# Ledger of designs, part 1: VHH binders against Iron-sulfur cluster assembly SufBD family protein PH0883

All scores and structures are predictions.

Target 1, 326 residues: Iron-sulfur cluster assembly SufBD family protein PH0883, of Pyrococcus horikoshii (o58613)
Amino acid sequence: MLLNGEDGSMTIKINHVKEYEALVEIYKKEGLDTSLFGNRIAAIIISGDKIIGLNSVPGVKIRGEEVENGVKADIEIADNVKLPFPIHLCTGYLRSEGYQKVIFNIKIGKNSIVKFTSHCIFPYAKDFSHEALTSIKVGENSWVSYEDEHIHGEGVRMISKTEIELNKNARYTGKFSLTKHRAKELKLEMIANLGERSVLELESKVKAVKDDSVEVREVAYLKGAYSRANLKSTVIAFDEARANVVNEAYGFGDYAKGHVECHEIVKGNADVQTVPLLRVKNDKAELTHEASIGRINEAQLMQLMAKGLTDEEATELIIRGLLGEY
Unless a header shows other numbers, all headers, positions and changes below count from the first letter of the chain; Kabat numbers aren't used for antibody chains.
F, E and O are the ipSAE of ESMFold2-Fast, ESMFold2 and OpenDDE, as the mean of both directions, binder to target and target to binder. V2 is 0.75 times the mean of E and O plus 0.25 times the DockQ between their complexes.
Where letters were taken out, [cut] stands.
The coordinates of atoms that the task and the answers printed are left out; those that the model quotes come from them. Centres of patches stay.

## First folded at step 7 (VHH; from d4 with L99T)

Design e6
Fold by OpenDDE, fold request of step 12:
Structure e6 (fold): chain B 326 residues (1-326), chain A 118 residues (1-118)
Amino acid sequence: as target 1 above (326 residues)
Amino acid sequence: EVQLVESGGGLVQPGGSLTLSCAASGFTFSSYALAWYRQAPGKKRELVAGITSGGSTVYMDSVKGRFTISRDNAKNSVYLQMNSLRAEDTAVYYCAKITWYRGSYDYWGQGTLVTVSS
């Protein structure tokens, strides 16, 4: 079933009102911005394999298709578009078990400025697999911000693959955050091709606990002259968690500049690995990296505990600080 | 098996001094932070002083300047020098191996009683 959004109004399917309300309640509970459900916001709201809400606005066309075990969405932003509000991508799964696949094809025209707020909401997941495939093409001189936040239950397995193409003078800032909740298995992949004078900023923050397995791969191909890329990954691993972070930068364009940063923090018996890969095939390109694997500062932790905080409270406070959330 | 054995407690007058000792075994002593806790009757157990594996020290505010925690890795021992003792310092003092695993429990000795009374 293909659904086309109508301009200026949020279309909610009558038979999915319950799911819609449930998602809104989760947003409230988790302290997320519920204004994103307003009718003035371009949005697609997904629950399971159903599109429960869709809203297009001038300059933004959203088409959705319900497919087996998920949803495919095409989002097209016209040229010369400046949106006052973000585009809301809400992907929910309200059952405890199952599989969901979502595909997002996003195309931004020229000279446009847009922000995406993406949420994956799987609050009750006990045995759930999620696969997300995203393609983002950013037109010339366009600026895109993409923020992805995940709310997970206890049993989430997730694969996320994102491909980004930046045209001339395009800018893309991507943020991925999974710090309040967990994924038993997480495979996060982001690959970007940078055109002339394009700018890429990627920031990923992940917390792993228990026996979680986390793999992060961020790749920047700096093909365009004067292109710039900054890749930053932060992983905090606890208990028996496993984490492997591989960030790659390739300098091909004249005067291309890339920076790769990876920080991992271990508490417990976690097994963590980080690999920064830098490769240059142009003597005018410059790539740098910074990587560290550290631990929770024991002195700081004890200082907090001496003030009456529990180990858990103190750890949480330190982690939030490290993640820049406080 | 992790073992911690406290000693040195006793009765002391206000303003007096005591040195507590803790002998540890069953783990790589030098790799772990250690701490002294105390628990007074009717009160919660509280961290009094801590020392990291690297030798950094932390103190509860009420004991700063009066208590000193130290460790001897060669002897697998941790110490608490207590000066200018006060009645409010009366408690059972416990030596602890600090485990920084999420959800893990600290290991404690049997404790040693310190009574400060005139």
Scores: ipSAE 0.049, ipTM 0.591, lowest interface PAE 2.4, mean pLDDT 88
Fold by ESMFold2, fold request of step 12:
Structure e6 (fold): chain B 326 residues (1-326), chain A 118 residues (1-118)
Amino acid sequence: as target 1 above (326 residues)
Amino acid sequence: EVQLVESGGGLVQPGGSLTLSCAASGFTFSSYALAWYRQAPGKKRELVAGITSGGSTVYMDSVKGRFTISRDNAKNSVYLQMNSLRAEDTAVYYCAKITWYRGSYDYWGQGTLVTVSS
């Protein structure tokens, strides 16, 4: 049962202060934005199967329920809400082993502009399974930005499934990044249904190393007239890692426009496969695909390191060159 | 578990020679680039020489013509032949696999000390 009310002020359960402070210290160590723990930030802070922090602001109703092995949260943004600060979703697990399931049901009303900053904080995980189910419904004329960043230990098995519904003129921009910590096992699925004149922009960047296994499936159903989707996936795979990325776009609406962009950077024995699936069901719809595959030149890498760059700096510089980001 | 074990360091007079060895295990040796790094007191660790999986070599400017890196894929070993040693070559030398993830243990061994002095 949720013990913290939605009265518009930050509430920290008194017997969880140390765990809350531990999360803040992890944010500092990892360079994440600690202002997200401030009084004016709508937030739900989860650790394990407990809600350890909850704050509401005008226009944002957050209700959470502690359940076996996790938390279920309903987040409702009213009509005509334009928030000056992001809504903070912190999902923590500070033990080395276990299982966590989180369920987020997020509904944004009409004519609203909101940003979500989501963090999954599993720094000590050695044998940990995380399941996240997220439903996001965006009302007419609303613009949602959703940034999802992860801190993982060496033994995380993660399954994340997100369903997005965009109503007329709605816009959703989503970013997922897991590049500074080990993926180990990652299954990411995102399915979006786009209404009339809605816009979807998704960017996913994953680095797989050692024996990591990564599966990504992103699907856009362009149902409404003039709907647009841009799906960008970047996979960096080294060592013996395996990655499978499936990007799907289905063009149903008149003048629907979808674009799938896949970038693969491979070193070592890694195996990466990206599969675009583009199905046009309307002769006025346009679906396109762009892919690039690069392999890191080891001599170039070492030449940069011999001039003083770390291997990480040299690699990042080469990756930017391969992706054309100058 | 990646292991890199350095050996061959010691005390050498200026102008002398040493051969450093690095025995590697825990990864597919032939598929990766290897490097020698060094760290002198009060200095940042710097790449001395590198060798790609295909055998191409790279050297920092101050050691070109004096040091030679080589690898033996059958023995999972990488070597650094150091000739014409100078006082400024005094450092702890570390063997490394080129990688994108942190693992100070997986990245560096204990190192082998090379002292160039009278």
Scores: ipSAE 0.011, ipTM 0.546, lowest interface PAE 9.0, mean pLDDT 84
Fold by OpenDDE, fold request of step 12:
Structure e6 (fold): chain B 326 residues (1-326), chain A 118 residues (1-118)
Amino acid sequence: as target 1 above (326 residues)
Amino acid sequence: EVQLVESGGGLVQPGGSLTLSCAASGFTFSSYALAWYRQAPGKKRELVAGITSGGSTVYMDSVKGRFTISRDNAKNSVYLQMNSLRAEDTAVYYCAKITWYRGSYDYWGQGTLVTVSS
């Protein structure tokens, strides 16, 4: 049985009301946008291996399938679609232990404009593995924004692989953020193929603490003529954390332009590595890179604490400043 | 395992001096900032002095000019020289390994009591 949400809320399965409510509460606690649970929003809400909410809107078809240890979802956006609201992808795991696999196949038609708001919510995870596989195909002249924010407990092992295909004159902006909570173990991979005059923007932000291990790989194949790519990664590593960032750009198309950036901040005994890889097989293509490894100003943190801020508050302020998240 | 052991606390008269010591183990001492905190009865724990891995120091306003924090990396130790002690300095003093991440607390020792009384 399905329950129709009151006051514009989305339809949910009756047997999963508790999970739904729990997720909404977590959103509130974490300061996430709860309006994303409205009926006018295309959405899929996942808890564990169950689909607890699913809503399609005109021009957007979402099909979900419960599979072993997770969910598979197909999202199709028609041609000539302009959505006033984002598509909400909510992936939750509310237990402390286990494994979850999520597969997203996203196809955007031609001449469409859409935004995705994706959340992975694992607040109680102590011994939890999450695997996310995403395929995104962007049709000709379509514009896509994909924002992925993660809320993790103490013990999350995550592997995320995203493959992006941009057709002619397609635009894609992808953002990944795991900065509010511990990463523990994170492998993040995003690979994109760029068609003619397509534009790619990728940005990853990650905080690593304690004995965290973080790997980030952003890759752009600029195959199309006049294609453009901007890859950016920011990692803040503390304590005994390890971070490896490898961003790659390949210039193959005529007058293709790519830019790779990697910025890292280290504190304590953290071990951080960054490798920008640029390869060109076309003398008309241009690739550039910028990389920096710096340190957190401990004196600044202590000054804040001496003024009465807690270590958490001081840290948060510094991190927000460094990440440009005011 | 991170261990911090404070020593040097005691009873002292107003205007007197006292030196606190903290012996640290279980981590790369030279790579971390250290601090002294204090907690008086009924009050919140507060940062008294901090020293960065690079040796920069920070003090709360009320102890500036009176207290000096220092570190000896060879001995894995941090010190707090307290001069011109006042009654309001009475508290349990804690040595801390500073950890800068959300949701976690600094590592603390058992504390050492400093009582300033006539």
Scores: ipSAE 0.026, ipTM 0.530, lowest interface PAE 2.6, mean pLDDT 88
Fold by OpenDDE, fold request of step 12:
Structure e6 (fold): chain B 326 residues (1-326), chain A 118 residues (1-118)
Amino acid sequence: as target 1 above (326 residues)
Amino acid sequence: EVQLVESGGGLVQPGGSLTLSCAASGFTFSSYALAWYRQAPGKKRELVAGITSGGSTVYMDSVKGRFTISRDNAKNSVYLQMNSLRAEDTAVYYCAKITWYRGSYDYWGQGTLVTVSS
């Protein structure tokens, strides 16, 4: 049984109204866009191992299956589709302990323009493991934007693996952000295969604190001729945190161009490592790399504190600045 | 264990001078920024002066030109030279180890009282 919201909200399963409302409240609290729950929005809403909302729109077909400890979803975008609103992927876990696995298979047709807004919402997690497996296939001449934002409690162990396939003239922009909440344990992997004249842009931002452990691996196989890839990772690490960032680019296609960046800011006893891997098997391909490990400017912190900010407030402000979050 | 011990406080007349000292132990002194804070009765604690591990200094506006913070790494000590003291400078002064860890707090001494009165 489904319940349609009176205010144009998404149709949801009636037996999961409480979970739905709880998620909406979290969105409000965190300042996220609640309009993403409108019935005009293609979306899948997951809580635990249950699908609590699913909405397809013309040109977008979403199929979901509840599985052991999670959900499997297939998303298909037709050819020649331009959506005025993003597709909303909401993955929530509202308990403090447990395990959740989600699998997303996304296929975008040809000549389509779509944006994905993905949220992982684990606000109460104390002992929680999350595994996300995503496959994205982008059709010829299609443009895809994928923004992934996470809200975590104190005890989240997350593994995220994303595989991306870009067909001819396809464009993919991916953004991952975990900077406002505790990372704890994070393994982030993104691997992309680039077809002819395809374009890949990946940007990952992570803040690690206390005893956090962060692993980031971004890989671009530039197989297609004239393919382009830009990979950028930024990690802020404090306290006793550990971070390892590995960015890989492989130039195989004629006139393929790849650029890899890794920037880290370290303070305290943090242990950080960055590894660039550039390999070319084509004398016409070009790959470049830029890496830096810096530190928080103590003078800037003190200046802010002298103006009346707490050390926490000053630190946060500087971090936001470094991350470009204004 | 981190320890900070302030000294040098006392009663002075307006326009007078005073030098505060802080002896530190229990950490690699040269690797950390240090600061002097003060708290007057009924007021919030405020940063007066700071010095980075590299020796850069920061001052609150009201003490610029009057106060000087310095450090001696060989002695594990930080100092605050206070000149042209005013009644409004009356407070308990605290030496602090600046940690700059996310979710962590600075370490403070017990403080030393500075009273400026005619």
Scores: ipSAE 0.036, ipTM 0.585, lowest interface PAE 2.3, mean pLDDT 88

Design e6
Fold by ESMFold2, fold request of step 12:
Structure e6 (fold): chain B 326 residues (1-326), chain A 118 residues (1-118)
Amino acid sequence: as target 1 above (326 residues)
Amino acid sequence: EVQLVESGGGLVQPGGSLTLSCAASGFTFSSYALAWYRQAPGKKRELVAGITSGGSTVYMDSVKGRFTISRDNAKNSVYLQMNSLRAEDTAVYYCAKITWYRGSYDYWGQGTLVTVSS
């Protein structure tokens, strides 16, 4: 019932080949990295409530269990593992309606360096609810990078909750992006507990359009001495969209240092609230906040489109200019 | 429900003039930029003229000095005055609300045909 690729080869259930091929084709259409479906990549590939692909590599054990309306996966990285390729987490739903729940428990051992590339692929969704619960525990002196990108249809309701625990000298860099497709209804929560000399860097970028509703909460508990956190949230909201973003940092450890950045790009009748919550609980801790608000220059947008750029191309160019990204 | 209804097209001689109108509903008209696009047979739809929510205008190079876009926020309407018409201006003209998104979220009416022919 459980899939296991013991020799570094991807195991695909024969009755799910069509779903697997459909996911690969969506990656191609959207410009996502299809090499992640290769034989040397540790991966779990989910469609609906089924595990349709599973591959483990030396130092990485992936165990999956199909559960009611979803999948539960345990991912364990051994001590002293430094992977040359990312670990691929693909969560797909190729129907227009339904519900999916995924639970990821990720444990990284000591002195390890790993990168996760995560994709949620829901291109045809019109009335679909997705719930993701992720627990990530990072052992001493380890460095984890986690990049998450989404392909959504018009009717996705997503709730994603992630808990991160960083042990001594551990480092976690996380990126979440949903800017090319409808958010519709999005609730993100990330809570991180930082041990001594650990470092957290989180970046989230969300675009809300039409009547989309977005809630984001990112929390850093700087419990250990010399722990450091940087939380960066970018919200792009147009039309009648609503967004509420709360970034929290709590300075408990001696010489803990936290920084929260909130950036807004707003146009039309969109309603955006961004709230930094900074609580210094130790006289030797320092927490800071920066914010910026950018407005779209409509004439500049139309000038670019009159030169032949699509709406999307012109918009992305202007956003990158406003955010200082080249 | 967003609705944009184009009118005013027709057959006109080269050198002639024509005024296109677009009636809008279903959104806060004064808060959005509006544009006219056109599409000739076998060609891509292209932006012809745009007007910002604040009234500033933009034109494609080939129509500058000949076409004038304007808006009336009290009537929820946008207009395109076309002068010195040429055969190359023959196309179906569409009124559009400028949006910032990718894909199928664009709202297009049926358009209004402009034919410039002797």
Scores: ipSAE 0.014, ipTM 0.598, lowest interface PAE 7.6, mean pLDDT 85
Fold by ESMFold2, fold request of step 12:
Structure e6 (fold): chain B 326 residues (1-326), chain A 118 residues (1-118)
Amino acid sequence: as target 1 above (326 residues)
Amino acid sequence: EVQLVESGGGLVQPGGSLTLSCAASGFTFSSYALAWYRQAPGKKRELVAGITSGGSTVYMDSVKGRFTISRDNAKNSVYLQMNSLRAEDTAVYYCAKITWYRGSYDYWGQGTLVTVSS
């Protein structure tokens, strides 16, 4: 077998070629970007507790280690790296039952601009637990974008914890999305420490249906002077789902500026709680919040359907209107 | 598991009447809107009538004044009273729980055939 991504060469673990190809087919079926499997893309592709694809590129070193029930990966981006293509992190589990643990340690050097595209691909899961631990350290003057989108079966229990450290003048934009498929049980925690003049933007979108249970906690420690954070959470909850969202911001630095934004869209008997926790620890810091709650109007939905829209089209139109997306 | 069982279909003369029933189980019936759809051979399934959880109703234009949708939350049932039936009303009629989950359309029942012919 050959596994050698650290040398800048793409490798695919030979005895898992079918599993790799199955993941690509799932991407096609779900409308995810298959160009991320290209030869110019730094990537680590995980299925179960195995690394089935690994590619490094100049300026990006990816090293993976198979561990009990999962994978640990170290990803290092050098100083002065500006990548034209995203770094691809694919975490797959193609069995119906089991457990997977993934540990990502990501370190970005100074003066670098990089984008991560992360996918969790668990389409057949009926009784599956996933635990993810991610550490992201962003060097001075660097810009990082991190998009995380999920494909889940009906029985995924996910616990994800991400710690982010932003050095001077660093910028991080993170997006988490689990809206196409069932959340079932989701616990998401993101904790960020912001240095001087750093900027954090986090956006989380989760749809909870049936009896799903969702917990989201996003925390920004605005430690440096002139640090800024925007935390935006959107929860769409139907049926008997429960969701609890806590957004925290702590203003320590001079002229630190934080904003927390919580949006709830509910239908049925769903129980959604969103709680901003804002603590100003410096009289020159400014922390603000806003929240909205909208309920889907069934009569409006049905009127649109009577005029020829599908229920999905009508629902999407109503949700976009409630979120102000035109 | 969500179950929707349609009944009451049959052969009827033009101008006649039928009452369709749908027995529902596997979800909190009173919390959801329900609808009747129909599908004629070679045609797309179309919404006929809908009723909100609160009892408000909507109808496609071609059935307004002839069809009446109603619900009985105590019996977990939704009904379609069809009067002044026409040949173009011939179709398989389906009861549906209103969702935006296209993949959850396995909530459809088997349907009940209504044939309007002389």
Scores: ipSAE 0.019, ipTM 0.597, lowest interface PAE 7.4, mean pLDDT 85

